# VH-VL binders against q5slc1, part 6

Target 1, 112 residues: q5slc1
Amino acid sequence: MGALRGRWAEEEALRFLLGKGYRLLWRNRRTPFGEVDLFMEKDGVYVVVEVKQRASARFGAPLEAITPGKVRRLLQSARFLLGRDDLPVRLEAVLVHGTPKDFRLEHLVLEL

## First folded at step 1 (VH-VL)

Design d6 (framework fv_ecleralimab)
Fold by ESMFold2-Fast, scan of step 1:
Structure d6 (fold): chain C 112 residues (1-112), chain A 121 residues (1-121), chain B 107 residues (1-107)
Amino acid sequence: as target 1 above (112 residues)
Amino acid sequence: EVQLVESGGGLVKPGGSLRLSCAASGFTFSNAYMSWVRQAPGKGLEWVGHIDSKTDGGTTDYAAPVKGRFTISRDDSKNTLYLQMNSLKTEDTAVYYCTTEWGYVDYFDYWGQGTLVTVSS
Amino acid sequence: SYELTQPLSVSVALGQTARITCGGNNIGDKSVHWYQQKPGQAPVLVIYYDSDRPSGIPERFSGSNSGNTATLTISRAQAGDEADYYCQVWDSYSDHVFGGGTKLTVL
């Protein structure tokens, strides 16, 4: 009878990606360059996933909040966590629209 | 150097209220996920509740035994975490630690020294 | 409610290997973290994500996690390793769950 507490959007994003064959390596990791929500692997490629949630469409798309600076910092965070800068890393986002009882997901690849 | 310093503990009667503070330094507090963990005398560790970073919305979650009685808040201008405890029961007697989390559902990487709350007549 | 089970106490001879277990239903599907607590002191993280060590924690400390049991292993035990040890996981229904703690005595 339990429910996820306060962080439902990230949990739903994780369930979605696991269902797509992604493997979880780390979550909510802090680095000198910022926090990584989900650090995953799929088909030998490391994937950093930013999770954005919104209950309302009032202020535009959640992707508009992911600036070029944030994309750069996510890449730097991935390099820091891997301890190497020669491994392939893909940056992605999962946008969660709605509430725990009524939501939809969008899955995006972020450009460098 | 990361430091967490709890204060506000003391003796209160059942049904009373108390507010704990945790002064944080050595890191960007507004980006930190924070928890309160307690330990009854001679007993083990028990998670009390959590608050998300300010940048991620400051959402709170609570353990079942304290839900509805305890409130966690933060003042990022003062780098301070709070635990407001209402309707205190004798089973709330414990040392209360504030902790940082390196992620919302991860591990507790830094701990304060704790502050003792005794609920007794 | 998800529960973690630890033995109340474990003894180890100086220089030998101590093993402290943490039992939980399908705990191998969770990430286990371990804390050391000495009398009058706050807990200290000694292992995170099953087997990783924080900076400053000696390599004598290691961890494993599979099936229904996670294990903290302390090799070449020293007098200073005497402490209470707690395992901890996050569970989607129970949130953060700690084991009851194990007192390690070095003989």
Scores: ipSAE 0.005, ipTM 0.575, lowest interface PAE 12.4, mean pLDDT 83

Design d7 (framework fv_ecleralimab)
Fold by ESMFold2-Fast, scan of step 1:
Structure d7 (fold): chain C 112 residues (1-112), chain A 121 residues (1-121), chain B 107 residues (1-107)
Amino acid sequence: as target 1 above (112 residues)
Amino acid sequence: EVQLVESGGGLVKPGGSLRLSCAASGFTFSNAYMSWVRQAPGKGLEWVGHIDSKTDGGTTDYAAPVKGRFTISRDDSKNTLYLQMNSLKTEDTAVYYCTTGYSSGWYEDYWGQGTLVTVSS
Amino acid sequence: SYELTQPLSVSVALGQTARITCGGNNIGDKSVHWYQQKPGQAPVLVIYYDSDRPSGIPERFSGSNSGNTATLTISRAQAGDEADYYCQVWDSYSDHVFGGGTKLTVL
């Protein structure tokens, strides 16, 4: 399994999180409830990471709010991938703004 | 090579039943998400339903127009997908495609050639 | 339920660039897949996850997805590109949703 969508942005987000001590479990996993870009673990907590790529020429609009429905779907995706609903899971986002030559990363912990 | 071969289509009266089969080869069937997609003559594609891989529990989902009337099942020992169609309506007239989301369950990377189901008087 | 909107038809001159749109509420938060269907044939996947190409699909085919619109772009259009094109997403409430299809004519 391997999705090739937004590879440079996901690669940069992954490198950034690995540098912060996150451990990669899965990439680009699909579930009935939604798509998971990066599924990671940090200090005993499982983390669903959504990677959003914004390029100034193409994605000049402000970042859209993550809806309660999206949050619910991502949490259900994590439970589906783990095969359990009793493990600690949280949602995070890495925003990659720009192009491969000139980009900025913003790391957001999505508080519930 | 991946192959999907549908069979079982034909003419049926409204209120009747048909069972479609799809023989799969060239991939590990038990690991694949399978779907049925239909297309009425001269119309667009419409998803009918899917069944998850055996590894992911084999759960099924259906489009609203067919819920309660159609049932999807699989026999991994025979590499075969089924669509049981009950209480058929004239609106169910379509070519029915067997599809697999082998690389990912969320898009259909391989399609069969389809089998025609005609529901008429 | 979730709906995708496509134009009924698009015309492009031989060698020019065709753009086929797929409209959906916040579709940029979903992954969009594109299929090509020629008369009497089964559909063929040409773009998956917004912009990725299956093996064998030429680089003339590309995709993008942001906000409320996803776009399939076919550069240097060829006669063989004449077909119906369908976008598709997965939605947690509506499951798999196809657009109505766009007939591409190459003049």
Scores: ipSAE 0.000, ipTM 0.556, lowest interface PAE 14.7, mean pLDDT 83

Design d8 (framework fv_ecleralimab)
Fold by ESMFold2-Fast, scan of step 1:
Structure d8 (fold): chain C 112 residues (1-112), chain A 124 residues (1-124), chain B 107 residues (1-107)
Amino acid sequence: as target 1 above (112 residues)
Amino acid sequence: EVQLVESGGGLVKPGGSLRLSCAASGFTFSNAYMSWVRQAPGKGLEWVGHIDSKTDGGTTDYAAPVKGRFTISRDDSKNTLYLQMNSLKTEDTAVYYCARDTYYYDSSGYFQHWGQGTLVTVSS
Amino acid sequence: SYELTQPLSVSVALGQTARITCGGNNIGDKSVHWYQQKPGQAPVLVIYYDSDRPSGIPERFSGSNSGNTATLTISRAQAGDEADYYCQVWDSYSDHVFGGGTKLTVL
């Protein structure tokens, strides 16, 4: 996974979510529990979005799964940023497969 | 080309203070995230602390061994990063490197550009 | 605090493949970066984000990261590859964490 590749993928993930009616609150926020790629809101629910990118190849390692540990850290980060634990928060992922020229997105709700 | 040049190192007594400077050129310093990394003689690399870009508020973070004693600051008008070291201990003896940080890239900071380092010796 | 473990030293014969490991709890969930440091010099980034190479770093350098182990692989080792190598990750509590370093000797 490349840092420069991740930047375009995050832009595409953001564009996709904005097109679905999500509102951006924060981007690339660092917390004691980890970094949040996109912190958004949709219909009164706060959404932490993890963006994962893998360059397209005919074959190669599968896109890494988001682990339960990562899910827990993302939730803790959301609560830290909100300063409250009584607000509805959902954890989601946007998986970006490919290159800037040719990519596909998967939008997932993460297991808690 | 990106260049980072450290200065201010020297010999100080335990309990003393010293300020290091890092002169940056070849990039838009005010948009850059910066770190200090040190290396004790014959030992490995150890992260010291970090400062966010001016545009993102200039927030600082520190490694546990230096927290409360060291302060990182920046002067964007001079393209200069500083490390103010107070209450120095013998275990702070190290070469101190200034490094450009990429922490904003998805929870995964790396250091592509480093200065040549400046030696700080804390001894009586 | 998060810890990375590297072997103190690795030896490789000229032209052969060297493998330097970096162990960490669930390190495969993190992005690993690798630095080369020659005596009296500042570190040089040789691999970032597990397997990407910066401009100017030859294809002989490659990286992988899964489970509890990340690996820097140097194929067709050259005398000029002799150096200390450090792995590094970012951790939410420890921030930037470096491994202890591995001295590569090319025989």
Scores: ipSAE 0.000, ipTM 0.564, lowest interface PAE 13.3, mean pLDDT 83

Design d9 (framework fv_ecleralimab)
Fold by ESMFold2-Fast, scan of step 1:
Structure d9 (fold): chain C 112 residues (1-112), chain A 124 residues (1-124), chain B 107 residues (1-107)
Amino acid sequence: as target 1 above (112 residues)
Amino acid sequence: EVQLVESGGGLVKPGGSLRLSCAASGFTFSNAYMSWVRQAPGKGLEWVGHIDSKTDGGTTDYAAPVKGRFTISRDDSKNTLYLQMNSLKTEDTAVYYCTTDIRYFDWLSPFDYWGQGTLVTVSS
Amino acid sequence: SYELTQPLSVSVALGQTARITCGGNNIGDKSVHWYQQKPGQAPVLVIYYDSDRPSGIPERFSGSNSGNTATLTISRAQAGDEADYYCQVWDSYSDHVFGGGTKLTVL
């Protein structure tokens, strides 16, 4: 029990955040500005979480950064889902390095 | 009216190179995430790679079979997407489609517009 | 690597309901898009984000997605619905994954 997502990296990111006291509000929510992977809450702050994974043989390069345009669209998506723009929203990323059997996670706050 | 028109396909020998173009109109090209999807004769659809908008950093991703051989680029001043294909293999024989998401600008988004495709044949 | 499984073919009688399935591990937690492709033509998006229809797609087309199966439903099937149908998802490991396609025959 407890397998909520089929994407291995996103499922591991969710498990990681739940273990840190984050509360899941929505998954796979789409808006005119894009889809939100995980929409969570922690200590009264709403958090949009972007999950990125690097497959070594496929990418052959460092994990690609989340861009300013993507940050703006994630914020617009959060405001759309909340129906308000007066609530505290934070954008975060979980970067997943490796394979399903052998991986590590990096958790970071995105600058606006 | 959104339009995508691919060109540059043709017959090439294994090991050769070819550059495909996709002329876009009817939407703000500079904001769009663009992808290439291919289809071998009589087979299914296979994603080739994509490029983010310039404002999102113009980052590219590629499917494993083409990584290191194909390069996607864009020229926003000409509303044109490119696919540079090097070290071509017989397995690369396919109709190549240019696709875009003009509404959501996200890799989770559907391929909501497609061009007519251009045929690339890699044969001796 | 993530895989999507579709039946190779589905037959439906004129005016009846066709159901085309797309199987994937916990696919209900993903966003599924569906494409229609007629011979010699480019694919056309018919359902996106599991159940939404693009402008111009008839209401006879609907979608659902839960558990391990997504379904494209075509009610009151017409001869013009004959085509190959592909499901598609984005996966963090595999990127964009297409199903193998299902040939729909209208009898």
Scores: ipSAE 0.000, ipTM 0.571, lowest interface PAE 13.2, mean pLDDT 82

Design e1 (framework fv_regdanvimab)
Fold by ESMFold2-Fast, scan of step 1:
Structure e1 (fold): chain C 112 residues (1-112), chain A 120 residues (1-120), chain B 110 residues (1-110)
Amino acid sequence: as target 1 above (112 residues)
Amino acid sequence: QITLKESGPTLVKPTQTLTLTCSFSGFSLSTSGVGVGWIRQPPGKALEWLALIYWDDDKYHTTSLKTRLTISKDTSKNQVVLTMTNMDPVDTATYYCAHRDYGDYEFDYWGQGTTVTVSS
Amino acid sequence: ELVLTQPPSVSAAPGQKVTISCSGSSSNIGNNYVSWYQQLPGTAPKLLIYDNNKRPSGIPDRFSGSKSGTSATLGITGLQTGDEADYYCGTWDSSLSAGVFGGGTELTVL
């Protein structure tokens, strides 16, 4: 039914990251280069977090959905939000598999 | 259920200003990540992206029409308004509003469209 | 002027497969996600593919998307007469700070 994206999934991803010691700076920020789901800080590093929902368990690498173009766009968005390009930024993804009643999370750190 | 409906004049004279309202239900523009956009389609021609407004009042407009376009929202009324100045017969089109939520560049629910004819 | 180029038309018989191309540049398809829309005659467009290759709930797996460099493709297998429609690609253009659509492709199922 419809193409609504994981609103509940983003909330669960946020709870998960907060539980791991991440600090939330911005949520759902739009920039000229795209949307940033979660913009966080962990151990002095700024982190752009892409949240992806999959309604059913499926094979396939999440990295296949994160193209070089998306990586560049997320970095541009981070620099835009920070207003500077000299700060450490890391890209990460949280995959949310399943439904609100029964889900699992995968957390991926992307190296740039 | 997400629903959107466009409303406004069906006939506009050249040089006049067009004002279209998108009324919606099933979501709120107070919800983070939510936006509403406007797209038009002249008879027999392609879809043309016009404008987009987000929950935080961030606004985007197509470059070719940006001096003529204004987009605004009334979150309490569940409405988004598009205004286009100096109408010309080439602006005759079906105008759609559409929802987007958390995601890049997708419009997942569309209104039925409202046809605007510009003629003398 | 179109910044995304699609073939104006494509046709095939029922049960066949077709691909519809969408060509852009580094400022749009090269750096951003691509979506695809189906428009049946007289109706509003319907989201068919998002994030390059993802299907909304209810879209059959006969429809698929892919992206390589500055081009994207929509694949349709097992063609049915009900697939006869106009198909549009869409994305963001970072240099324009605006969304863009392709010129559309009319699919005829003969």
Scores: ipSAE 0.000, ipTM 0.562, lowest interface PAE 14.0, mean pLDDT 82

Design e10 (framework fv_regdanvimab)
Fold by ESMFold2-Fast, scan of step 1:
Structure e10 (fold): chain C 112 residues (1-112), chain A 122 residues (1-122), chain B 110 residues (1-110)
Amino acid sequence: as target 1 above (112 residues)
Amino acid sequence: QITLKESGPTLVKPTQTLTLTCSFSGFSLSTYGVGVGWIRQPPGKALEWLALIDWDDDKYYSTSLKTRLTISKDTSKNQVVLTMTNMDPVDTATYYCAHTLYGDYVGAFDIWGQGTTVTVSS
Amino acid sequence: ELVLTQPPSVSAAPGQKVTISCSGSSSNIGDNYVSWYQQLPGTAPKLLIYENNKRPSGIPDRFSGSKSGTSATLGITGLQTGDEADYYCGTWDSSLSDYVFGGGTELTVL
């Protein structure tokens, strides 16, 4: 399942991370705890990456930041996909600002 | 246990530049969705928003004051600095810094500092 | 022109209810989330309501918010003397790229 709207943002985020030495393991995986946009590995650490697109105003707009509940669900999804709880997992976000023909990327580590 | 505290001069002369520092603890201004804003309140008057800086170093300024304002952050020191040029007696106010989180408190200032009073007088 | 308009004052007796209005336009209240702030005399403001109608932890149910079109309201039921304060609405204005506050409403509990 998947709508094509917003997929360009995930594609650009993926290209950016691959350029930074990340390895792709899974993308757009559905779990009992939610969907994971990109599941990657870098330097022995598994990384769940949330991709967010912003085409308009940010502050006070309906764009949701990543809540503590979402962070918990992303971590549960990572453990489900790995089948293990003993491996290091980090949560990150890539913000894609703009449109397919005119955009910029920001890469963030999510703190708990 | 997010806390913020404003510091700076209590007296400023007309035409001088005001520099205020917001020192905070309990969060990082590199965390996705986090921002720090500055708001002022003249004695007996309404709240007026001045500026905001967020996790991606994006800066927002009050349209009426933008030519006078500069906001910056030092994430290693847990500080946000506001600079306002060409101070005038009408800028006499209590100045607050405040936390915002785009997750649970999107578009809101949820935790405020105690405020620091700045008087502009000769 | 005012960007967000509030009545300058409201009053009611203990135990009664009041509503405080906040009127704006499509570029602010119409398209964005509204927050409400309580300021007790001599203190910093305190967040009462965010995202139109949600309460932070520690805010009692007697405080409520709502939004319809380009207007928002703060409701307070079971008024207590400790509710005497100034109340401000606030929201983002997409046209200005400004966070805007209302002019404030002084609540007196008779």
Scores: ipSAE 0.005, ipTM 0.569, lowest interface PAE 13.0, mean pLDDT 83

Design e11 (framework fv_regdanvimab)
Fold by ESMFold2-Fast, scan of step 1:
Structure e11 (fold): chain C 112 residues (1-112), chain A 124 residues (1-124), chain B 110 residues (1-110)
Amino acid sequence: as target 1 above (112 residues)
Amino acid sequence: QITLKESGPTLVKPTQTLTLTCSFSGFSLSTSGVGVGWIRQPPGKALEWLALIYWDDDKYYSTSLKTRLTISKDTSKNQVVLTMTNMDPVDTATYYCARDLYEDILTGYGMDVWGQGTTVTVSS
Amino acid sequence: ELVLTQPPSVSAAPGQKVTISCSGSSSNIGNNYVSWYQQLPGTAPKLLIYDNNKRPSGIPDRFSGSKSGTSATLGITGLQTGDEADYYCGTWDSSLSAGVFGGGTELTVL
C-alpha cells in the first residue's frame, strides 16, 4: 500500500529534524490544497516539510514531484493551517534514500 | 535452491523476432520486492542490460533498445518472457536472465542469481 | 555505449591485493547503489557486492566495495588463482531509467 510505504521514512525524517532543533506542530494534515507531511517550526519560521522516499533512480528523481504547482499548493496549505498569511513560512524537503536497514537523508531548502 | 534457466531458439534470421523464456524455481514473482531482468553479452564484449520486470508488473527497458523490447511475466508458471523485434547480426550474444531482489521497500540491489545463459546467433 | 568506465585489465601475484575502479556520473553512481559481479571464463556472472559495500552469503570478506562521489571501487585481497575472471560494476542510471554495466576489467593472477 502507498500509505504504508514511506511511513518509516517519515519517522526517520522527523527524528532527523527534531535532532536539528525543529519543533513538530502537525503531521499528515489534509487541507483543501493537499496533504502536508510535516509542519514544523524552527527559529520563529514555520516550515512545511515534504518527505520523499527513494531507494534509487528507478522511481524518478527526488524533486520530480516538487513542481512550482506543488510549491504553490504547499504554501497555500501552510496558510490554511495557520489561518494567517502574514507569518514567515519556508518550504523544505527531506529525501530518504534507501531502506529501513540502510538509508541516508538529504535535507533541502526549497528556494523560489 | 533458487535457479533460473533461459530457453528459446539458438539461431534467428535477420528481421525476425526473438522470443526468450526465463523459467525459475525457488521464488515467486508474486512476492513483493522481487523482479527478473534480462542481460546480454556479445562474444568478447561487455554485459549489456536489457529489461526488468517487477512483481507488481512495473517494467523498465534499455533506452537504446526500448522500441524493440517487450518484457512480460506469467506468475502462475514462474516465467518471464522477453521479445526483441527486428533481429540483426549485431544482436548475436549470450542472453541471461537474473533475479533482482529488494531488501525492503523501494530498494533495488544487484542481480543475485543468474541463469546459465542461452546463446543466440543471428545469421542468414 | 558504455556509461561506466573500468580499466580494461589489472594484474597481481597470488597473495597480493588489487583494486578495480568504476567511474560514472551523478545520474548513476553518484545517486544510486553499486553492485559488482565476477564472471569466470565460460560462466554466468556471480554477484560479489551489492548496495555499494555489502556481501551476499558465501562471499569471503577479502572482497570489499566502496563508493565515493561518482566512483566506486572493488577491492580484492589475498589474491588466489581462482580469482582470474572478468569483473563488472553495475548500477541504475536515473537519466536513462535503466540499469547500466561497466565495460569490465580482466583480472590476471600470475
Scores: ipSAE 0.000, ipTM 0.562, lowest interface PAE 13.6, mean pLDDT 82

Design e2 (framework fv_regdanvimab)
Fold by ESMFold2-Fast, scan of step 1:
Structure e2 (fold): chain C 112 residues (1-112), chain A 121 residues (1-121), chain B 110 residues (1-110)
Amino acid sequence: as target 1 above (112 residues)
Amino acid sequence: QITLKESGPTLVKPTQTLTLTCSFSGFSLSTSGVGVGWIRQPPGKALEWLALIYWDDDKYYSTSLKTRLTISKDTSKNQVVLTMTNMDPVDTATYYCAHSEYSSSWYFDYWGQGTTVTVSS
Amino acid sequence: ELVLTQPPSVSAAPGQKVTISCSGSSSNIGNNYVSWYQQLPGTAPKLLIYDNNKRPSGIPDRFSGSKSGTSATLGITGLQTGDEADYYCGTWDSSLSAGVFGGGTELTVL
């Protein structure tokens, strides 16, 4: 695969979440607070999903930490996209370890 | 210039815990992308990868030895420590620590001189 | 246990060319970069090649690396008596989340 860096990981994360019953609303949306990788819905809750990848070019490097500041910016982005701040929103991450041919996924809920 | 040096006991009895210290200069383990790993080599045998710790405290261990190994760092002292529990004569080897700085892949670019550990009753 | 296979020994005369192979699988060499190390008798290993085919500063261009599929090769041209050493390939194994080394190849110069 000649895909751009990060694209295959987001596509695998999306495929994984769709298999778990998540519904995709938007991908790669820009807001004043940053970009949202995947904006989804599951069981009446809106979900902002941060995809973290150890790309082939970054193999063996530690994954960048998801800081409290990043979590707050993701929440602000969700509120901006929804146009409201009273709807249920959950912040999640999918960590993609490995390469396109041999990877594993880790799915977790982000905390403040 | 990057230099590393291993220290610890040269003789260990079966069932004891081995503690080895890697002391280094010329780099900081607070620098993004920097890591230090441990490798061993029994007499006349191949190199065996043991463990790796990165600047952000991310840790990796040999699958076959994972339950026996702990790697930790003290960034302020420029030290990385490896502990290995339940030592056995088969663990007799020269133990090396080495520097890793990830740019596009994993590898060890600078190695310590090695310290020989003999496990005997 | 070894997951990367190297020939146990190789030999050639001064001035000749030698190649040392390293064979793995999709989870290691197939998807990841390969490095090579030289170990002279009684010394610590020294990095010869990283990222499949790059040389660190100070390593002569007589040493080269290449990778194809799940195998990698170290090439040494203009062989010198000082090249007599053990050579190891190394890479990451994605399924193990760990580094792995080959079993090593002893190069004898005559």
Scores: ipSAE 0.005, ipTM 0.556, lowest interface PAE 15.7, mean pLDDT 83

